# VHH binders against q9y6x5, part 379

Target 1, 379 residues: q9y6x5
Amino acid sequence: LPPKLLLVSFDGFRADYLKNYEFPHLQNFIKEGVLVEHVKNVFITKTFPNHYSIVTGLYEESHGIVANSMYDAVTKKHFSDSNDKDPFWWNEAVPIWVTNQLQENRSSAAAMWPGTDVPIHDTISSYFMNYNSSVSFEERLNNITMWLNNSNPPVTFATLYWEEPDASGHKYGPEDKENMSRVLKKIDDLIGDLVQRLKMLGLWENLNVIITSDHGMTQCSQDRLINLDSCIDHSYYTLIDLSPVAAILPKINRTEVYNKLKNCSPHMNVYLKEDIPNRFYYQHNDRIQPIILVADEGWTIVLNESSQKLGDHGYDNSLPSMHPFLAAHGPAFHKGYKHSTINIVDIYPMMCHILGLKPHPNNGTFGHTKCLLVDQWCI

## First folded at step 16 (VHH)

Design ha67 (framework vhh_8dlx_2)
Fold by ESMFold2-Fast, scan of step 16:
Structure ha67 (fold): chain B 379 residues (1-379), chain A 119 residues (1-119)
Amino acid sequence: as target 1 above (379 residues)
Amino acid sequence: EVQLVESGGGVVQPGRSLRLSCAASGFTVSSNWMSWVRQAPGKGLEWIGDIYYGGSYFYNPSLKSLVTISRDDSTNTLYLQMNSLRAEDTAIYYCAKGKDYESIAFDIWGKGTLVTVSS
């Protein structure tokens, strides 16, 4: 019987939440599985880019989902709606569900993971749900487990995405212990429900399950705003993305726009595209705009003081506050093993190994995840 | 037409209750982050509370015991129930739609409805 894998994402689950809050169900999952304490995500530390990096093993400049709001200078197309189903945006990479369906005559199933309701290289997930934020975790789980048990060819790769604790993190900020405690307890209960459902259906013992996230969360404040209108008039540029990484498309000469912005605030860095730090791997794509502004941790870029964010992400990926975690359980994984750090792009080649798939060229390093796996040597 | 229209405001005596409505057109409230916000005369905007995608409710701690937000998906309408109204609750009340599931920025605002708490 072929190996099976369920990949679960709780959006915006900061790694440090595991140390500061109680997670009885997640802790039970970890004690019989593995925990990676920090996952170093890709820049920019946003939802769509990092979710696509998890399933492709590529930096954003390589897979083409470079932000949640994008403009392609060559084709003049705009991406600004999470329901945009134009394959153009997703076709610069091959996600694992496409590889799974094409190599082994196997099926894939998806509940809301970014990109799974879009045909990519003329291939859509065998079973999927059109993105709809109002659909409950229980309904997503019911569909996934039905497809895992009742499909031919068999579903060997399944994904499940949930929007919390990201939405709450934005509203309250990660320092609001009372409100975050309530939200995180609810998530832990959902993890308990997931495990119980898999056990009741006879799936638990033979299914590999990964629980991870795309990024963390940092505290913001109305006292930490960068007002672009104080430095440059709207007539000089088109704003493609705002905060905390602003994507600026000049309407006049690029150097003139750069000169107006470069000394605007001591709390952001202003880069011409070719000067973006190499460590970000955020340069070689037409969807990366000619000028990029990067706010310091906890600072929000605004137009006319319109921000109400108490938490945000998108910041420098070297910041621990931006890091998620990874926990996993199943026949492929050791029991009771803790690992310090991997890169988010390392998840893809690990998943390909578990499923017996040949990975497409990627930026991950299989060696970084070897110690998690029972069939590998890491000593 | 994509819009939000608030109703139910007016003059109300201290200690009484009032329910505000917000009718949405051109999108569905059940698929979006929805908020209630108010502005008292000469003051800045004050957040009241939200219904988030995924079904979570969040309230301003100072107002939590005094307000309840609800939604009727069949009529595509958002509600704000207010109890034990005080003179300081006099404000223009707005409903607003979040820009996307990750962003707390608002892309659609109602015109507001005035609530005056006085004898």
Scores: ipSAE 0.000, ipTM 0.293, lowest interface PAE 14.1, mean pLDDT 89

Design ha68 (framework vhh_8dlx_2)
Fold by ESMFold2-Fast, scan of step 16:
Structure ha68 (fold): chain B 379 residues (1-379), chain A 119 residues (1-119)
Amino acid sequence: as target 1 above (379 residues)
Amino acid sequence: EVQLVESGGGVVQPGRSLRLSCAASGFTVSSNWMSWVRQAPGKGLEWIGDIYYGGSIFYNPSLKSLVTISRDDSTNTLYLQMNSLRAEDTAIYYCAKGKDYESIAFDIWGKGTLVTVSS
């Protein structure tokens, strides 16, 4: 029987939620599996970039999904996360489902994971759902388990994506204990549904399951706004992305735009592309704009307006509030093992190892995850 | 003590709809997985469907278009809505509770409610 892996993402699940709220279903999962307490994601700490880093093992500058809103300086194309299916944006990397289908005569299945409804290098996930946020967790789970149990060639890699707790994190903010408690209890119950369904179908004992997330969430406020219109006139630039990382395409001399921005707010760092800190690995791609503005944690960049968001993400990836967790269970994983931290790019080579796939060149380090695996020696 | 009590059975004409209720005592429905199961005269048990912790519902594929499972967490009650009833739907209908956390076994069963589909 070939090894099988189900990769599950709950968008915006901040690592410290595990310490501040009760998760009986997730704790039972972890008790017989492994927990990585913090996953250091890639910059910028946004949904599309980090989801693509999980399945490619690459920094954003290398895989090309550098934001949820992008402009490519060479081709003059624009990208928005709202229903853009142009393979051009995704073709700078090879995600694991493509590798899975091409190397081993195996199938892949996907319920809503970013990029899975797009042909990448002329290969689309064998089974997939076109992205639609209105589709219930139940329907996604039903399709994934049906495909895992009834496919030829067999589905060996499957993905499942859920929009919460990110949507509620934006709406209420992570400090709203009452609303976040309700949302997180619902997610824990959905994890219970997942485990229960896998057991009912006889899939649980032979399936490797990873539960993770792309980023965390931090509290925002109407008292923490950076009004870009107070810094510079709209006639001097084109805005590619706004908050909390603004992507600025100058219409005049780059130095003049930089000079108008550089001292505008004490709560924002302004970088010329070549001055972006090396630790971000966010420089070497035509989709990264000539000037990047990075707001301090909890600050929102606006255009002479208020913000409705009480929580946000996209901030510096060194911030613990931006970090998710990783939990895993299955025949590949130790039972009852806790690990402190890995990099989000390390997930890809670990998954390739579990599936017996040769990874494409990547930024992950297999050694960082080998203590999680029963077939590896870590000490 | 811990118990399940089904109600709503009776004689119903072919083509009509019927809603069964299952009242739970001594435990919380939303903290457990629950099932509806039926047994027609002279036949074995037939699984109708499950409802899990987060409200995910899974049906017997042969019955999916004919039934709807739901729960009301405020009244601690499980429901089975049946539509387009046929003579072969004549059976004793049971609700059942999963044994423990993510178990595949049942530990608590109701006594059942009889549904007779007859002209």
Scores: ipSAE 0.639, ipTM 0.876, lowest interface PAE 1.3, mean pLDDT 92

Design ha69 (framework vhh_8dlx_2)
Fold by ESMFold2-Fast, scan of step 16:
Structure ha69 (fold): chain B 379 residues (1-379), chain A 119 residues (1-119)
Amino acid sequence: as target 1 above (379 residues)
Amino acid sequence: EVQLVESGGGVVQPGRSLRLSCAASGFTVSSNWMSWVRQAPGKGLEWIGDIYYSGSTFYNPSLKSLVTISRDDSTNTLYLQMNSLRAEDTAIYYCAKGKDYESIAFDIWGKGTLVTVSS
């Protein structure tokens, strides 16, 4: 029987939550597996971009999901709903479930992972659920485990996505220890449920399981707002995305819009597209707007109003608060090994190796994940 | 004393519903995975379903939609709701505690409660 992999994401799981809260179930998972303490995600540190980077190994400028809200200047199409099913937005890359289905006669299964309910290069996940946030973790887990046990061709790659702790991180902020303690205990219990269910079905010992996330979370405040209306009038631009990375499409001369914005706030960096720092790998795509505003950590860009958001993400990917972790268990992984840092784009070539797939050209470096794997020599 | 004590069994007419209770002492149900299991006369043990750490429930497919497992963490009590009872549901019903995180074995069982479905 071919190797199998289940990739699980808990949205917005900041890496240092592991140091500040107790996770008995996750600790038991890690004890017989591996832990990567920090995963350096891609810029911008948002849900759709980073989830697609995990499964393609590409920077956002290369895979084309550059934000949760996008405008393509060439085609004049708008991506304003995260549930947009137009393949146009997803076709700049080939995610691992498509490769899994096309290179080998294998099936893929998906419970809510971004992009899995969209036909990409005319290929949709063999088994999938249309995105619906109201569907319980239990129902997602039931479907995934049913498909892992009862599929022909066999399901060899499966994904499971859960919206917490991101939703609560936004609502309460990561520094609300009382509320976050309750939320994170629930997440740890869900990890316990996952492991127990896999054991009860006889899947646990032969299945590779990765638990990771797309980004972290930082504390926001009504005292840290940037009012864009104080900088520039609405008549000069179209707003494509707002906070903490604003995407500005000028209606007048680009240089004039830039000059109105560049000195507006000491807590915001203003970039012409060609001046965006190379380290972001956020320049070479028609969906990246002519002017990008990047707020400093914990600052919120607003339009003459208050923000009720107590936590947010999307900030500079060098910030530890934006980093998730990665934990893994299974026959491909060492037991009891702890690693400091990998890049989020490194996950894709590692997963391809575990599944025996030839990776598409990507921005990951397989060498960065070698120490996690039993069949590799640590460099 | 570490124990599970079941209640709610008895004689019930076909087509009716019944709720069984299982009171735990000496441990916390929400910190463990728990199961309901039954044994019909002259037959082996039949798994009904599990409830795990978050309250997630998983059922025997042959009994899905006919049973519901729940718990009340404030009273440390496990429940089994049974609907549309049939003669073949006549059995001794047990609640059981999972041994530990690393096994699928049970270490604590209730005494069992008899449910008789007769017309």
Scores: ipSAE 0.571, ipTM 0.852, lowest interface PAE 1.6, mean pLDDT 92

Design ha7 (framework vhh_8dlx_2)
Fold by ESMFold2-Fast, scan of step 16:
Structure ha7 (fold): chain B 379 residues (1-379), chain A 119 residues (1-119)
Amino acid sequence: as target 1 above (379 residues)
Amino acid sequence: EVQLVESGGGVVQPGRSLRLSCAASGFTVKSNWMSWVRQAPGKGLEWIGDIYYGGSRFYNPSLKSLVTISRDDSTNTLYLQMNSLRAEDTAIYYCAKGKDYESIAFDIWGKGTLVTVSS
């Protein structure tokens, strides 16, 4: 009776991988559904920030997950592995699973999506798995499909997160055709497994499924390093985040730290917080540090060390290499429709519409996704 | 206390196998990018391999057939299994943690454990 939605993320799936490699299972999914070729993500183009933007429809400065490593200047708290379950970090926004549970008396289910194992505004996903990277895709899928089929009140919103192709993108770099081909073929096989499991359980024809990602990947090199230690002594600042966007908390006068950094490398931009470009929507939050360094695409900021990353992300969100895609199938979506681009914040109001939820105020524009939906007029 | 402690090094004969352990405290190996790196006498650091927080394993192509990286999440321990040891494998072996959940830039290093391959 109520509409159901499964949101799937493959971390670090760059949009143009779809054009450079064969995906027979994903292509079959798209043939009977919709494809958005490019999704313009939020800055910084990192995992935690963009995953939270997908489910809140907010820029990072508004939802508060501004990086994978953070410091809050007001409360003096540090975000790390040891306190990522502290609700403080996640409470600046209301993610869709919380809205789903509170507005319609429905259940939500989660397999590893960032934030789903944390009580946010005193609400945790009805069914969830504590984050554990060693849990297989198959086990995540088994739990999600069990919860979608057998819950009361019904699970109407479910999420599934998988760490590849991000890991391999970092290790091999996106230009390593041989290694990336192997990894991407395995992901396509997992998509095939997902579809077959849903068909076997009788869920496929009545379930809306979105397959997307948080960011892309760009090629890095030992020839493109910025050694921060050559610019400034460690005693002058606390490093909150390093690369490719460095978050600098000065221990001395901010202007003095800025002056030591501003001319250090032609391959990074150095911004005082108030000078961060407006187009990034990355300024109005206490977790954004007084000085931000932004490396040029493919450049890595290091501390007198070599970098082993052959691929990275976090760069300017205008770069096509940072863009993921979105594919969807189900009763809410047209069949065989292709769309050029949407903003990643547009996914949230679209999902709220599909589920019949009133969205919280957000930065997305529902009009951008109307052409994907069968119940909307698209001209 | 946040630390990595390697163990299992020592003198070993050529052609034999050896397993090194790396015990973590103050964080979990399953939630971080974990690596094994070695340094032979008079040489620079040589990367052996790593395990991504999602369980994907990556190896130095020169060593892939000779080494296996694994972890035991219940004991919070990282392992390096080495087979067919050669004199060239004589080195100090380090385990290292990435700076964040998806980073292979190292934040925490162990103090190392010495492996000497000699007849």
Scores: ipSAE 0.000, ipTM 0.416, lowest interface PAE 12.0, mean pLDDT 90

Design ha70 (framework vhh_8dlx_2)
Fold by ESMFold2-Fast, scan of step 16:
Structure ha70 (fold): chain B 379 residues (1-379), chain A 119 residues (1-119)
Amino acid sequence: as target 1 above (379 residues)
Amino acid sequence: EVQLVESGGGVVQPGRSLRLSCAASGFTVSSNWMHWVRQAPGKGLEWIGDIYYGGSRFYNPSLKSLVTISRDDSTNTLYLQMNSLRAEDTAIYYCAKGKDYESIAFDIWGKGTLVTVSS
């Protein structure tokens, strides 16, 4: 029988939550599996970009989902995440669920993972749910487990996405210990439900399960705001994305817009596209705007009419507060092994290996994840 | 077409309550970060609050005790409940959609509905 993999994401699960809160169910999962303590995500540290990097192994400039809000300079199209179903935005890469269906006589299943309700290269998972945030974790889990047990060709790759703790992280901020403890306890209980369901259905022994996230969360404040309206008038630019990475499309000379912004605040960096640091791998795509503003951790870029958040993400990917973790269990993984750090783009070639798929060219390095796998030689 | 249409404004007496509605078409409110913003005569825009795709609500701290934001996913409608209205609440009220499901910038605005707090 072919190997099977379930990839689970809890949006906005900061790695150090594991050290500051109790997760009895997740700890039991890790005890008989593996833990990567930090996953260095891609820049920008936002939901859609990082979820697509996990399943393609590519930096954002290469897979084309460069933000949750985008503008393509060549086609003049605008992207808004949850209501834009145009495959154009997703077609710069081939996600693993597409490869899984095209290379082998296999099916893919998806419960809400970003991009899975859009046909990509004319291919959609054989089983999927249209995105709807009101659908419970239990209903998503019930569908995924039904499809894993009752499919022909067999479902060998399945994804499951959950919006928490991201939504609560934004509402309360990660430093609200009482509210975050309650939210994270609920997530741990969902992990317990997941494991119990897989055991009751006879799936647990033969299924590889990865639990991960796309980014972390940092504390914001009304005392840490950068108001763009104090630096530049709206008539000089079109705003493509605002915070904490602002994407600026100039309506006048680019240098004039840059000069109006470059000394606006000591708490943000202003980059012409060609000056964006190479370490971000955030330059070579038509959807990256001519001027990018990057706020310092915990600072929010606002306009006069902007809303306020107590927690946010999108910041520099070198910041530990932006890092998620990865835990895994199953026949492909060692038991009780801890690893310090991998890059988020390394997850894709590891998953391809587990499933026996030939990966598309990608930015990940299989060697970085070898020590997690029982069939690999690791000294 | 993609649009937001506010309703429920009008003249209301001080101390009373008022509920504004915002009907969305061409997209779903449950999948987007939805916002309420107001503009008093001769003043700039003031953010009131929002509701996140997961149902979490954020409010302007100066208004938190006076307003409640909710949505009805079955009718694709956003609501703003206002209590203990005062003369300073006189403004044009707008609903707005975030550029993406977690953006504090807006790409779609309603036309606004006028609320006048007076006799």
Scores: ipSAE 0.150, ipTM 0.638, lowest interface PAE 6.3, mean pLDDT 91

Design ha71 (framework vhh_8dlx_2)
Fold by ESMFold2-Fast, scan of step 16:
Structure ha71 (fold): chain B 379 residues (1-379), chain A 119 residues (1-119)
Amino acid sequence: as target 1 above (379 residues)
Amino acid sequence: EVQLVESGGGVVQPGRSLRLSCAASGFTVSSNWMSWVRQAPGKGLEWIGEIYYGGSRFYNPSLKSLVTISRDDSTNTLYLQMNSLRAEDTAIYYCAKGKDYESIAFDIWGKGTLVTVSS
């Protein structure tokens, strides 16, 4: 009875991959659905922050997941993979699965989406899988479709997260056409499997499906390194996050640390917290450190003897290389419609509308997504 | 407690194969990118390869035909299979955990296991 929505993320799927590689299964999905060619994500352009922005409609400074590695100056807690399940980190926002469960007598289901294995405001996804990267896409999909068909109260919101093409993008770099073509073909085959599974189960015609991503990828090089050890001695600061946005917690006077860093490399910008550009919406949170270093596109901040990858993300969110896409199909969406650009924070209020939920206050603008929806007047 | 414990090192003859193990406690190997790194006597650290949170495997190009990295998620163990061992493969072998899902830095290291290749 109530509308149903499946939200799928392929981590690190750069928007222009769609123009440079062939995606027969994804193109078939789009022919009878909608495509947003570019999604402008939030800064910093990292996995945990952007995945939480998709499901909350908030900038990182507002939802509190400001990086993949964090330190909270007020409570003196550290966020890492060993303690990322602490509800403290996630409680500054209300993600859509919590709203779905609290506003209506409905269930949510989750296969690996960041935050879904954590109780947030004392509410955990009704059905979930503890994060485990070795679990196949097929097993994640089997669980999601089982829960969509066999739940009381009914599952109306489901999420599915997949780690590629991000992992391969880091290793090969997005400009390695030979290796990336093999990786992206496998992703397209997974999209084909998704559509076929939904058709076989009789879900396809009545389920809204969104396929999107959290960020893109840019080419890095051994010739574009910023050695932080050449700028400042480790005794002067604690490193909270490294690259391409370094989070610096000074052990001495903040101004002295800033002065040691500010002219170290022409390929990074050094900001005192209050000087971070307003357009980033990355300032008003205790988890944002007193000094932030932002590397230029394709530059990597390194320490002695570290392993480098050929692709990376986290850079300025105005860069097209950092942008993912959004494709969608289902009864809520027009057929064969292309849209230029939306903000990643716009996805949350759109999903709330599709599900009949009242969104929590957010940074998205519902008007930006109206032309995608059959029940909205575009003009 | 959070730790990595390597095992399987020892003295091996040139041309032989050897498999090293790395047992993890206090975190899950499948939720992290994991690396093998070695240090030969009197030399710096040499990255051998890594396995990513998505299961993708990446190797030092100079070593890719000689080594295979794998993991057993049920036993929370990382493996390094080495084939056609040479005297220059003599080193202390470390397993290491990436600091976070996308970092190039390591935050947890094992204490190492010594492999000596000699005739």
Scores: ipSAE 0.000, ipTM 0.193, lowest interface PAE 17.6, mean pLDDT 88

Design ha72 (framework vhh_8dlx_2)
Fold by ESMFold2-Fast, scan of step 16:
Structure ha72 (fold): chain B 379 residues (1-379), chain A 119 residues (1-119)
Amino acid sequence: as target 1 above (379 residues)
Amino acid sequence: EVQLVESGGGVVQPGRSLRLSCAASGFTVSSNWMSWVRQAPGKGLEWIGSIYYGGSRFYNPSLKSLVTISRDDSTNTLYLQMNSLRAEDTAIYYCAKGKDYESIAFDIWGKGTLVTVSS
């Protein structure tokens, strides 16, 4: 009877969408489960960093996936895109599927979760799909449920990733009620598909299911652009990442580059690496560049061009617009319980507890998630 | 009146294709999970496949390569496309509505449409 857990992510699902749109299937899921209204994600509030924080319990400076585009100052390697399969980038942490396979001699399964198609510490998810955005939710769901029901050793940890509502959030912006209503209704219907499939297979009552996301979304505008070319010539630096957090590698004296950028715009903060606010936990890694620019919410950093994004994320993790939610159902969870806030790094030690795994050292606090669990007391 | 009405059955030759329709009234197909089920003469009910709320489709593994389920939400109609029909596909074909979000039971069934694969 080993406990089983399915972790589901809908990319870019802003927490307050739950207050502004109707989700009948998700509401039925929550009615007999738990809801965490806000999850405070890690900085920067981007897809790859936060997905890896969920499964490692670590801040980005500790797990090493510090952005979707990276440069490592020690090895001089470039992370060329978010689909880079070099284990070097992922080896600074041990994700939960690796621990699950090595510690308990159980299987893991993955449908597109970031990192699951990469061998990490010489271990790849027992069952996985190579990342391909064209693969339908139906196919991902069919594979994950087949693996949960028919594997030996048993699949005890499974992950499922879906690109929406992030893709539509970028295209339309979160304030486009007509388009976002249609997109979010589709996601709620897919949650209905997931639950009904688990019920039909006899998995629903004995499986722990977590539905969460990596970040939110905020409205952008052509009226809120920061043009770096107005402040500094591109010959003075190498650009490692652009917006809304720019990673600057100076080609000249660092102080000179900093001075050229410092007063560039009232709508961004310019930090030398050692001056990055401690609350971001974004300082102690060779992949964090010597100068970091942080745009204010809704502002886009550009190079003498317009931006086509009507929505974006990556901003300060204190912003409610950047927060996802967490909902869960299953034998480990209370029924009908609502909780205000947890940190995204708290998800990992909670999942380890549910699966009976010893967590690797992490930045999460198990006490923050105790009120969600039937085998714990929270006061 | 809450009902399901199947159509499109008949006599077909082996190797041919056939599309069955199921018209729903009194409820919305897209708000429910819908299934196709068949019963061959003298046999029990055999589940063919289901389509769920968001359009996800799941099939009996023994039939997956031979059938496709679809729906038209604008006409509130469910379809079953069958290809490479064999004599053993002779059966009464039913469409069925899932009872609710909480259960795996069906609460509304059509009267069925007969498919005979012969000659």
Scores: ipSAE 0.609, ipTM 0.860, lowest interface PAE 1.4, mean pLDDT 92

